# VH-VL binders against q9nrl2r1430to1533: the designs that were tried, part 354

Target 1, 104 residues: q9nrl2r1430to1533
Amino acid sequence: GGVHELSAFEQLVVELVRHDDSWPFLKLVSKIQVPDYYDIIKKPIALNIIREKVNKCEYKLASEFIDDIELMFSNCFEYNPRNTSEAKAGTRLQAFFHIQAQKL
Short names: E, the ipSAE of ESMFold2; O, the ipSAE of OpenDDE; V2, 0.75 times the mean of E and O plus 0.25 times the DockQ between their complexes.

## First folded at step 23 (VH-VL)

Design ee3 (framework fv_iluzanebart; at its last look DockQ between E and O 0.79; V2 from the best seeds 0.00; counts 0 for: pae E 2.8 > 2)
Fold by OpenDDE, look of step 23:
Structure ee3 (fold): chain C 104 residues (1-104), chain A 122 residues (1-122), chain B 107 residues (1-107)
Amino acid sequence: as target 1 above (104 residues)
Amino acid sequence: EVQLVQSGAEVKKPGESLKISCKGSGYTFQDYWIGWVRQMPGKGLEWMGIIYPGDSDTRYSPSFQGQVTISADKSISTAYLQWSSLKASDTAMYFCARGPYDLKGSYYFDYWGQGTLVTVSS
Amino acid sequence: EIVMTQSPATLSVSPGERATLSCRASQSVSSDLAWFQQKPGQAPRLLIYGASTRATGIPARFSGSGSGTEFTLTISSLQPEDFAVYYCQQYNNYPLTFGQGTKVDIK
């Protein structure tokens, strides 16, 4: 390790986290607050987990990184109805991601 | 290497304010919860509260709600615990600890600071 | 809150012997149970999380078992450095709560 320049994945995660609509995705949903979440969502993921995977160099292909980001959004849309703040934020953030992902 | 380094021992009088710190390093500070735990002299561990630096989501134990303030500055990877007016009964060791997530949104404290001794006496 | 009760308060054992520590929760905490070791003048050290998973660097002689309301920490062969206070802690519900601790000392 040590200090190194941010990769494209690292930079994209930073941009996603800084986005105003990142709040539903910063960390895993608390099962204490949402008791049924993990009965429905079987592959939970969040930006903090994705960043950890990036830091550990677990993504060898851009497609793997993209898959995890898409999974994150998929989980949001699966659990949250369309009219919720979470789903609306997810929709906007996903659109942003799709634009940024073209740079990968 | 993950480390939590806390500020030094404090000697205070009742009624004084105090803010102690916990600086994280060796990991992405904003992506992990930080908890504060009190240990009075010769006693056990007491959970005070936690904060997620990434969004400042803060949870308190009912016993400490309104008694202390937990905050964080992710720009300098530091969490804080503060009192507006100390009491003699606040004399204790205070630990900060990092809380990683498990696969179902739960977390456990895997790394601990060395502790900050706070002594409040007239 | 979920009350965590440890037993015994003090456990006296000889080096090389097996030590068994108990932790009971007032209601189910599933497997969201951690064990910590604390020595005088030191911060607690994580031993077990998820009721039965050893933390990184923890010797194999430490093992955790149980689920729901009954949990056990076992030290298969007590070493001199194992004499300390042990705490269980649930992280299944707020507020997070610790047991009152079990002191393991030399018999």
Scores: ipSAE 0.875, ipTM 0.942, lowest interface PAE 0.5, mean pLDDT 95
Fold by ESMFold2, look of step 23:
Structure ee3 (fold): chain C 104 residues (1-104), chain A 122 residues (1-122), chain B 107 residues (1-107)
Amino acid sequence: as target 1 above (104 residues)
Amino acid sequence: EVQLVQSGAEVKKPGESLKISCKGSGYTFQDYWIGWVRQMPGKGLEWMGIIYPGDSDTRYSPSFQGQVTISADKSISTAYLQWSSLKASDTAMYFCARGPYDLKGSYYFDYWGQGTLVTVSS
Amino acid sequence: EIVMTQSPATLSVSPGERATLSCRASQSVSSDLAWFQQKPGQAPRLLIYGASTRATGIPARFSGSGSGTEFTLTISSLQPEDFAVYYCQQYNNYPLTFGQGTKVDIK
């Protein structure tokens, strides 16, 4: 994509970070606080990593950006049971993302 | 051009309050941990604690918990170290440092501020 | 608390020679170990993280090795600018802890 797509990725990440339900996704889960997380989740990712990849122009296709965002949600649903606050926040943020992603 | 610029040297008396600052630039400030490290005169390095400015998640060394407050204002890319009542034993150099992630869910320090000398004497 | 012990306290080495610095952890820290250089009046400088990964811009003469409880920093051919104090730090568990430092002096 062109310069308009890069600006759109940046704006999308900013909107995701500002969303009230972003709290489980802002940074990588702490290995010290959650010791088994990295035994279960093999491809960790978080909004801070995705923003850095956007800033460094590491996404050459919108599909690559969407794949990282969807991986972030998939990890949340894999690690967290459906009734947890984390999974519920993930569901709401993912719905918000799907609406915003239609603009890409 | 990642930079951490700390506030200037301080000369204080016991019992006074103090808040020193660390301003980050050249990166997305809220997306990286900021740690504080003390170095007493002629001594080694001591980890005091860290903060994630994005959500204010803060962790303290047991040696410093209750002795200092670590905070951040991400809107101005600045982290703070604060004492409510200084002691002569707080005389030291204080560094801030940025902590990236290591993809195993932990962190180390890659960029350091220049240090703030705090002198507390009667 | 994981105690990090560095040896020797002071290491006297001639320019052009190899310096070997040791760092021992009181319990396993896996590979969550960093090495820093500090010169008088300056902030620490990251040399190595992850026990063996050189930080950006660090000369190839610096290398790190080890895992678990035993770690080594090697300076393969000591340069005049390498005379400093070196610290190891574990970041495997809270509190994060530094070794007491090894001073590398000119022989």
Scores: ipSAE 0.470, ipTM 0.869, lowest interface PAE 2.8, mean pLDDT 92
ESMFold2 (binder alone), look of step 23: mean pLDDT 92; pTM 0.943

Design ee30 (framework fv_iluzanebart; at its last look DockQ between E and O 0.81; V2 from the best seeds 0.80)
Fold by ESMFold2, look of step 23:
Parts: sequence; structure tokens; C-alpha cells
Structure ee30 (fold): chain C 104 residues (1-104), chain A 122 residues (1-122), chain B 107 residues (1-107)
Amino acid sequence: as target 1 above (104 residues)
Amino acid sequence: EVQLVQSGAEVKKPGESLKISCKGSGYTFIDYWIGWVRQMPGKGLEWMGIIYPGDSDTRYSPSFQGQVTISADKSISTAYLQWSSLKASDTAMYFCARQGYDLKGSYYFDYWGQGTLVTVSS
Amino acid sequence: EIVMTQSPATLSVSPGERATLSCRASQSVSSDLAWFQQKPGQAPRLLIYGASTRATGIPARFSGSGSGTEFTLTISSLQPEDFAVYYCQQYNNYPLTFGQGTKVDIK
């Protein structure tokens, strides 16, 4: 909800971006670089988009913000086999997120 | 208000090094690709390459790969274009530009810097 | 490399007249096509992206159309400030490529 909650969203995104395992999630996947991505993933999201939505006050509830973060991880696990570096990074960052989300 | 402010005009001799800059403001610098575009005198626009400052992911046009270095310093919201040894044929206007995106993974240039004129002559 | 070819090279028109600029891609670029305006001594300005979507603040007299390999920029009633060089640019694949420009001159 309020202005303090939006500041918490901003701070959480900063902490996610700083994490060593954020590299698969920093930017929206490029159609040029990964041509089949948008055939498989229908609700794309990344930390840059989430930060933009926070900056534009597009999240009305903390649950909406959390849902976008969880969607980001779900997309990673859907597109990438579990033994890939991307999926392993996703698992570690998701665990970190769950700890940090207790601040919300 | 999105702004890209480039460093001033340069007059150089062949063989000299040069690093020109592009400072972004009014948006989250690390969340957008920045590209460099050359315009030779009397000629059209040529894409040189792009960088994502958030992770330094860098893509070069084949025509410019190995000819220039594109880099960024995210702590000061600045992208760079750099030559180790200028040639007379590098005389041109150089623009930086930011890329916007759509949710189908396409990226397009939406805001441009004012340009930096580089003149390389004996 | 996707070659973008613009025609005509120069288009002479009078203020208030309609201008039609063409851009052809050597292979399909879907709708990943932008149009830019450049005046002497200035940076390019984004007019149209996605082949047909006007950028923020661009007057309604500018419209884009096309998909695949053939694209058109239309200026429905030229104003004095519209005399410039216009570039199309595909962003469907690397390297990103521009057309060589169409200069819109006063007749």
C-alpha cells in the first residue's frame, strides 16, 4: 500500500539486483538473442520492468509486487532445465528473496 | 525527463586515443540499453553497438567489432565510446541513444544524445 | 545483415502537401521498424516505432504502416518544420541497420 511500502519495494529490488545470482533476471530477455523465449514464456518479466513498475506506482498491493517477483522465478524454471546455471541462480536468488520479503 | 548529454567536440590527430562520454539522467540508467551510432560527413546513420550498463552485456556491429570499445560506469550513469588509435576515417558525428522495449522482447531507440563531433586530421 | 533501402532519395514537396516515404527490408523484419527525423545539426528524433505506433509527442500528421519487408511513412500535411532527412531502422535482428535516408525538400 502506502508510501513506506513502496520504499520497501524499491529497496528490495535494489537488494535483488545487487545479489550475485541476479544475472539471469536483470533485463527483459531479448527476442534477438533468445528467439524461442516468447514462444514458451507468455508473461515475461524481469527486474528492470519490476523497478519501472515500482517507480510508476503500478503496484497497489504488496501481493502484486510479490506475484511479479515469483512470476520472474517461475518463468526461469519453466524455460531453463533444472541443471542449468540460470535455474541454479534462480533457486538461490528466490531463497534470498523469501528472506528479504519478510520485511514486507 | 530523459536526457542523454554527450561530451564536447574533439579535434585529434591520427594515432591518438580518445574516449567520449554519454551521461544519462531522468531514468534508471542501469535498466536500459545504450547504443552508439556513427554519422560520417554527408552520410547516413550506422549502428556501432549497444551496452546494458546493469551487467555490461555488450553487442557490436561486425563493422565495428575490434575497432572501438563500448563501456559504461553505472556509478555515474555514463556510457563511453573509445578508440585506442584514431584514423582519419573516424571523422564523424557520434550519437548515443537509449533503447526502450516492448513485452515481446524488442528494443528500439527512443532518446538520443546531442552528438559529439570527432575530427581526425593531420 | 538486413539491408534497408529507402526511396526516393530526395522528395520535393510543398508545405501543406502529403509526403509518402518508402522503406524496404531485404528480409522480413516483422513490425520491428522505426522511423527517425533528423534536421541539420541535430540528433535524430524517434517518430514511429513498431512500424505504426507514434512516439510520445509526435503530431498526428505522421503515420507509419507496413509489416514484413515494405514500410511507409506518411506526412499528411507538411509543415515548415518537417523539411528534414528521414531514416527507417530495423531492430528485428543484429546488426541493427538504418536505411540511407530520404531527404524531404521544399519544392
Scores: ipSAE 0.695, ipTM 0.908, lowest interface PAE 1.1, mean pLDDT 94
Fold by OpenDDE, look of step 23:
Structure ee30 (fold): chain C 104 residues (1-104), chain A 122 residues (1-122), chain B 107 residues (1-107)
Amino acid sequence: as target 1 above (104 residues)
Amino acid sequence: EVQLVQSGAEVKKPGESLKISCKGSGYTFIDYWIGWVRQMPGKGLEWMGIIYPGDSDTRYSPSFQGQVTISADKSISTAYLQWSSLKASDTAMYFCARQGYDLKGSYYFDYWGQGTLVTVSS
Amino acid sequence: EIVMTQSPATLSVSPGERATLSCRASQSVSSDLAWFQQKPGQAPRLLIYGASTRATGIPARFSGSGSGTEFTLTISSLQPEDFAVYYCQQYNNYPLTFGQGTKVDIK
């Protein structure tokens, strides 16, 4: 609780969120808009959820944080065909993430 | 502690413009939908619309589409509801509310502001 | 839109008695159903979400049940602070819609 200095995880989430290709990942997919999403994706996650986990200090290891980010991308590629805007954005954002993750 | 604090009561004339506010605290404001609900005097609750401050994704009820504007300033964790020209029939209590979420893509109002009373009369 | 209909409009109950409130949806809303309590001059308070899950801090005497189109809020033993108006609300589809409310007053 309270005001904390940004950790490496917090900073990386901020950078991911600010990225132009973050739009498919900012919030959990609404089943109102995508009725079949949760029939396909069994471990849903998004940047807002990941940020909350960071804020709650739920990540004890960098690998745990990385796993959730990778899960987020995996879900995107599982649900969205390669030629979709979502998948293309995911591909670019994931590449960005992999570069930034080297700092962890 | 999650809190939504709304601006104070308003007394207006028909034709005047109005913008009321809802400030969120105790949580990451940009990561949660926030909505507006109207309650006319002695009546029930009416969903007006919602906005996601993180990307300004906005959804309106058809009944309120074009009648009001919902916006947010994430830099100050504040959501807004505004009218360009008030009518007497806009007299009501207006609540803002945060939408929590489950991990199945469902969103439900979990925290509410205290309400803003808007009175429009000539 | 999905129309939510609550019954009865008014429910008169004595303290300590069981209160049963009904909410019907014009079409299936799965389990995307919330119950709210509102007291005069106050904002609504979330009681139940997902049709049957109590919100944090809500007493065990409140319970929700149902799925699809028929839902029930039960107060097992009415307390003095429970006299209020109760609303159901579906969040299964846009526009989100509320029931017209059930007023629980003292018999």
Scores: ipSAE 0.896, ipTM 0.948, lowest interface PAE 0.5, mean pLDDT 96
ESMFold2 (binder alone), look of step 23: mean pLDDT 93; pTM 0.942

Design ee31 (framework fv_iluzanebart; at its last look DockQ between E and O 0.84; V2 from the best seeds 0.82)
Fold by OpenDDE, look of step 23:
Structure ee31 (fold): chain C 104 residues (1-104), chain A 122 residues (1-122), chain B 107 residues (1-107)
Amino acid sequence: as target 1 above (104 residues)
Amino acid sequence: EVQLVQSGAEVKKPGESLKISCKGSGYTFMDYWIGWVRQMPGKGLEWMGIIYPGDSDTRYSPSFQGQVTISADKSISTAYLQWSSLKASDTAMYFCARQGYDLKGSYYFDYWGQGTLVTVSS
Amino acid sequence: EIVMTQSPATLSVSPGERATLSCRASQSVSSDLAWFQQKPGQAPRLLIYGASTRATGIPARFSGSGSGTEFTLTISSLQPEDFAVYYCQQYNNYPLTFGQGTKVDIK
């Protein structure tokens, strides 16, 4: 509780969220808008969920945090064809993430 | 603790503009949908619309589309509901509410503001 | 839109008795159904979501059941603080819609 200095995980999430290509990942996909999403994606995750996990100190290892971020991208590429705006955004954001993750 | 605190009661005349607010705290405001619900005197609840502060994604009920504007300022964890020209029929209690979520893409109102009473009369 | 219809409009029950409230959807809403309690002068309070999951802090005497188009809220033993208006709400499709409410009052 209270005001905390941003950890490396918190900072990275902030940077991901602020990135121009974060729009497919900001929130969980609504099944109202995408009725078949959860029939295909069995481990849904988004940046808002990851941030909550960070805030709750659920990540004890950097690898756990990285795994969730990679899962987020994996889900995107599994559901969205390569030529979609979502997949293209995901590709760019993932590249950005991989660079930033070197700081962890 | 999650809290939604709404602005105070309003007494207005027909034709006046109005903007009421809902401030969230105890959670990351930009990461949760927040909605507005109307309750006319002695009546039930009516969903007006929702907004995701993180990207300003906004959805309106057809009944309220074009009648009100829903917005948010994530920098101060505040959502807004506004009218350009009030009508007597806008007299009601207005609630803001946060939408929690499950991991199946469903969103449900889990926390509510205390409500803002808006009275419009000549 | 999906129309939610609650019954009865008013339910008179004695303290300690079982209360059964019904909610019907005009089309299937799967399990995307919430129940709210509202007391005079207060905001609604979430009781049940996902048709059958109690929200945090909600007493065990409240239970929800059903799926598709027929739903039930049950209060196993009505307490004095339970006299209120209860609303069901579907969040399966836009626009989100509420039932018209059931008033539970004292017999």
Scores: ipSAE 0.895, ipTM 0.947, lowest interface PAE 0.5, mean pLDDT 96
Fold by ESMFold2, look of step 23:
Structure ee31 (fold): chain C 104 residues (1-104), chain A 122 residues (1-122), chain B 107 residues (1-107)
Amino acid sequence: as target 1 above (104 residues)
Amino acid sequence: EVQLVQSGAEVKKPGESLKISCKGSGYTFMDYWIGWVRQMPGKGLEWMGIIYPGDSDTRYSPSFQGQVTISADKSISTAYLQWSSLKASDTAMYFCARQGYDLKGSYYFDYWGQGTLVTVSS
Amino acid sequence: EIVMTQSPATLSVSPGERATLSCRASQSVSSDLAWFQQKPGQAPRLLIYGASTRATGIPARFSGSGSGTEFTLTISSLQPEDFAVYYCQQYNNYPLTFGQGTKVDIK
């Protein structure tokens, strides 16, 4: 039923991916490239996975979509110390997300 | 349906340049790693490298680093493999393949292109 | 570099019989192992990933087992369409590496 809502999720993901600070979040972290990541983060998520879930209509409520986006930021802050480039990018992208989420 | 369609067979001479292509469809192209795999005549499979089209993050096998260029144009859902100067020993079948993932951060090839035969002879 | 070694090099089997293919890694790859089938003139096709998970659309007669350094692909009742070369591949570390292949001939 929610064609407008599904389009809004898709557009928000497009805007997040386009943002300059999206680089830590574009793809699921590779365990080859970051060997200890999955020792620390147990509920991994990234923008590519979120886009796939939108495409497969797996989000039934806007809150479910928002929860996955917030989980993405929470994982970043859990894995990365505050002064890292990743955590700073996460802070800025999260602020942008909060502004854009009003479209939902 | 996920499909990878590669450019046609090539017959070249040593020293010539070449760029072959792999076009993905049926999925969000920029969100999946694409790899290149060489198969020399009568031989097995060799991993050459991978690229993430979303950010152009590129990883090469040490055996191919500096010998080929892997690139992508996400606006047309296409990955490329390129030589600046072909050798006779580059004669082989070249496959592109997409990587799926699991939630433990592992990536594995799930869909393959049909292959591009490259023949390099004087 | 992780070397993947397959045995036997060639396996001749009659339709309906069980075929067992072995793959050994030079160091642990955990369960980050895939099996591919390549028929003459075709691209490889994914059969098994994660050592034991069948890919979508792969018949139940194909099964994988093992972890660490020793892995097995089993074809429980060989069909004539199963003649091909089979490759194992580890994806636990760079460079990604394939075994040299096992050719399955159908009698």
Scores: ipSAE 0.743, ipTM 0.921, lowest interface PAE 1.0, mean pLDDT 94
ESMFold2 (binder alone), look of step 23: mean pLDDT 92; pTM 0.941

Design ee32 (framework fv_iluzanebart; at its last look DockQ between E and O 0.77; V2 from the best seeds 0.78)
Fold by ESMFold2, look of step 23:
Formats: C-alpha cells, sequence, structure tokens
Structure ee32 (fold): chain C 104 residues (1-104), chain A 122 residues (1-122), chain B 107 residues (1-107)
C-alpha cells in the first residue's frame, strides 16, 4: 500500500481512460439511460468510481484495485453479448489492462 | 472540498450572444455530470440539461433543446452555457450544479455554483 | 414528464416546532427524490437524497421519508436558520423536474 502504490493506481486509471476502447467504462451506467442494467448487474463499477476510490485512498491492497477493474470487465461481459461493440471493447481494454497491471 | 465558481452577472440586449462559465475544483472534474438550472425572477427551479465532461455526453431538457448549448472544456475544468441570440425571456438566475451518484446508477445534484444573473433588456 | 407538486405553498411555523413538507410525484419515482433548501440570494443546498439519506453536513433535525409518489421532509425542531424555500426534485427519469417549492416562514 501507501502513497507510492496509490500513485501507480492513479497512473493506471489515466492510461485506461485514454485508451480508445474505454468508452463503455468511463462512467457508471445511468439507470435512466439503461433502465434494465441494475436488474442484471448487482455490483456495478466504472472508471470514474475507481478513480474516486483511488483519490479517497479506499484501496488498501493492489489486489482490491485489480478486483474492481476485473469486476468492471466481468459486468460488461455479463450484460453485453460477446458480439456487441461493448464486449469487443471490453476484451481489448482488458488485454491492455493485463499488460499495464504488470507495473503494479 | 468541492467548489463550483460561476462567471459574473451579465447585462445584455436581445439578439446578443452570451457564454457563461462554471469552473469546478476540489474533485476530478471530468468524472462528474454538470447540470444547468434556470430560476426566473420569483420562480422555482428548472432543469436545463447536463453534460459529462469526460466524454461530452450531453442531455437536454426538451424545453431547452435548441435554445442553448451546453459544453465543457475538461482541460480547464470548466462547463459552459451558451446562447446564440438572447431574448428578454432569458432574464434569470442560472446555476450550475454537479451530480453525485449512488451505486444503483442514480445521479443527484450535490454541489451548486453561486449563480450567474443574466439580465436581457432593450 | 413527471410533475412534482409540493404542499403547502407556504408554511408558517414557530421556532422549535416541527415542520412537515409534502411532495407528490405524478408517477412513481421509486426513491430517486432529493430535497433542497434555498435562502434568498443563495444557491440551493442539498439536504436529502434517495428520499431519506441525509447529505453530508446536514443536521439530524432534517429527515426525509416516502417512496413511489408521496414524500415528506420533516424538520423536527425548527431553528431560525431553517426559514427558507424547500424544493423536492425527482431524478428517476428525464427531464429532471423540481417541485414549485414550499416557503417556510416564521409564524
Amino acid sequence: as target 1 above (104 residues)
Amino acid sequence: EVQLVQSGAEVKKPGESLKISCKGSGYTFQDYWIGWVRQMPGKGLEWMGIIYPGDSDTRYSPSFQGQVTISADKSISTAYLQWSSLKASDTAMYFCARQGYDLKGSYYFDYWGQGTLVTVSS
Amino acid sequence: EIVMTQSPATLSVSPGERATLSCRASQSVDSDLAWFQQKPGQAPRLLIYGASTRATGIPARFSGSGSGTEFTLTISSLQPEDFAVYYCQQYYNYPLTFGQGTKVDIK
């Protein structure tokens, strides 16, 4: 943990947000815009929430941070059929994340 | 702490353009919806629209769609409300407000700017 | 569009007394209901969100209740600084809509 590890989490979130395939993950899915989402997804998460948790020092371990990122992808694959643009973006961003996470 | 600071009062004539601003600080500006709310003199609050500065996702109230432009420049943590041609009926106080969220996908206004008084008269 | 109707329009209350404000939605808004306080010349301030959750820094004398179409804001012991206009606002669906306000005046 500590300040050095939190800076690494922050940097990884920045890299994820900059990636071309981040668009399905930038913000928490709006219940207004996608009414059935919360009937299906019970542990919602998005990059804006993860960044807020990093900023508030809510991750004590790198594993907790990684778990939230992986949950984000798992939710995408659970809600979206595999042939959708969202799921394809999720697959590519997840691959990028695995490469960047080696730096943690 | 979260702070929204709006541009100063404006006195304009009908037909003039205007762009007012709302600068956010104390949080990650691009990660929160920002909305605009009108309050005509002696009246209640009217939602005009919202923007997510991170991707420019913008939603307008039907009453204001086509009447104003909502935009943001996340590089300077600033949201804007803009008229191309003001009318006397645009005379009002205009508030910006940030939306917080819960983990069930609901967004609610949690912090407000101080307001910008716009007066449009011939 | 979901119409929010507040009652009464004006409520005259003595300091130390209980104030009860009503807000009705034309359709169910579940618990996606917020209450705001606005004093003259000031911006609105968030009091309650999720119908019943007190916002950070809001005194315990403010409480919210209700779900669906009927909601109540209660101020359990009115203080001098509580005389203001109170607005309810649904955030269940677009367009986001406010009630017309309830003015709480000194009796």
Scores: ipSAE 0.688, ipTM 0.912, lowest interface PAE 1.3, mean pLDDT 94
Fold by OpenDDE, look of step 23:
Structure ee32 (fold): chain C 104 residues (1-104), chain A 122 residues (1-122), chain B 107 residues (1-107)
Amino acid sequence: as target 1 above (104 residues)
Amino acid sequence: EVQLVQSGAEVKKPGESLKISCKGSGYTFQDYWIGWVRQMPGKGLEWMGIIYPGDSDTRYSPSFQGQVTISADKSISTAYLQWSSLKASDTAMYFCARQGYDLKGSYYFDYWGQGTLVTVSS
Amino acid sequence: EIVMTQSPATLSVSPGERATLSCRASQSVDSDLAWFQQKPGQAPRLLIYGASTRATGIPARFSGSGSGTEFTLTISSLQPEDFAVYYCQQYYNYPLTFGQGTKVDIK
């Protein structure tokens, strides 16, 4: 990708990535480490993928961007029980996202 | 355009330390795994390890665990491979390579650096 | 580790002929198999990933097939620039491992 001036989407992704609870979402889950993940999650996504889509200008509407972020959290909650560190991190990060998304 | 540019050839003696580099450009460096591959003279390719610059998640081949250190500085889009004490047997070409992904949790080396030749001899 | 074995070690073919390279895994790697081409003094170049998907910019004469433990790279009509060493590599499990390579040279 080329050099882009930070858009609202880019800025929000940066903020999400920098958040302390972003660690489950930075990259795709390794199927080497989690062999059954992709048997359960059919639309995998992560912040690195979302950033790539932003950089490629694939989001024409804010709703499309929001949908992908929500999908990311949905996948986390679908695969991880509520008492896991991943789910707890996801819950906090999603709350943060909902606040920041008001700027969109 | 995705590019990986490695540091120049090195001529060292046994016992010396060495750190070689691989700079990525044309993509978001911290969002892709980057790995190191050794190729001894006239031999095949050997996977050494990988690192995810975004969180410094690092995986080593058992053959290279404890023998080298893989690191990255995402602020300058650079990955490193270093030795604390070189051996003659470390003489080889070293490639860095980016791992792309297929959205199925699988990663494959899609772009490669030009290689760094390391020669270790007394 | 998963051992990747390529055959033959050397394949001599004439320009325009079909080249068939084999790669065997010591255990199943599903379709997590890549093929690389390397020419003297150059870095490897990705040809195929996912066992059968051609990488961007790779000519149609290159094709990959197979799954599990048996894989094949086919060059339908060998071009002069295709003489090189070819490696298969599994990324199904750590450590990632390469085959020992097949050298395709001119008959």
Scores: ipSAE 0.875, ipTM 0.941, lowest interface PAE 0.5, mean pLDDT 95
ESMFold2 (binder alone), look of step 23: mean pLDDT 93; pTM 0.947

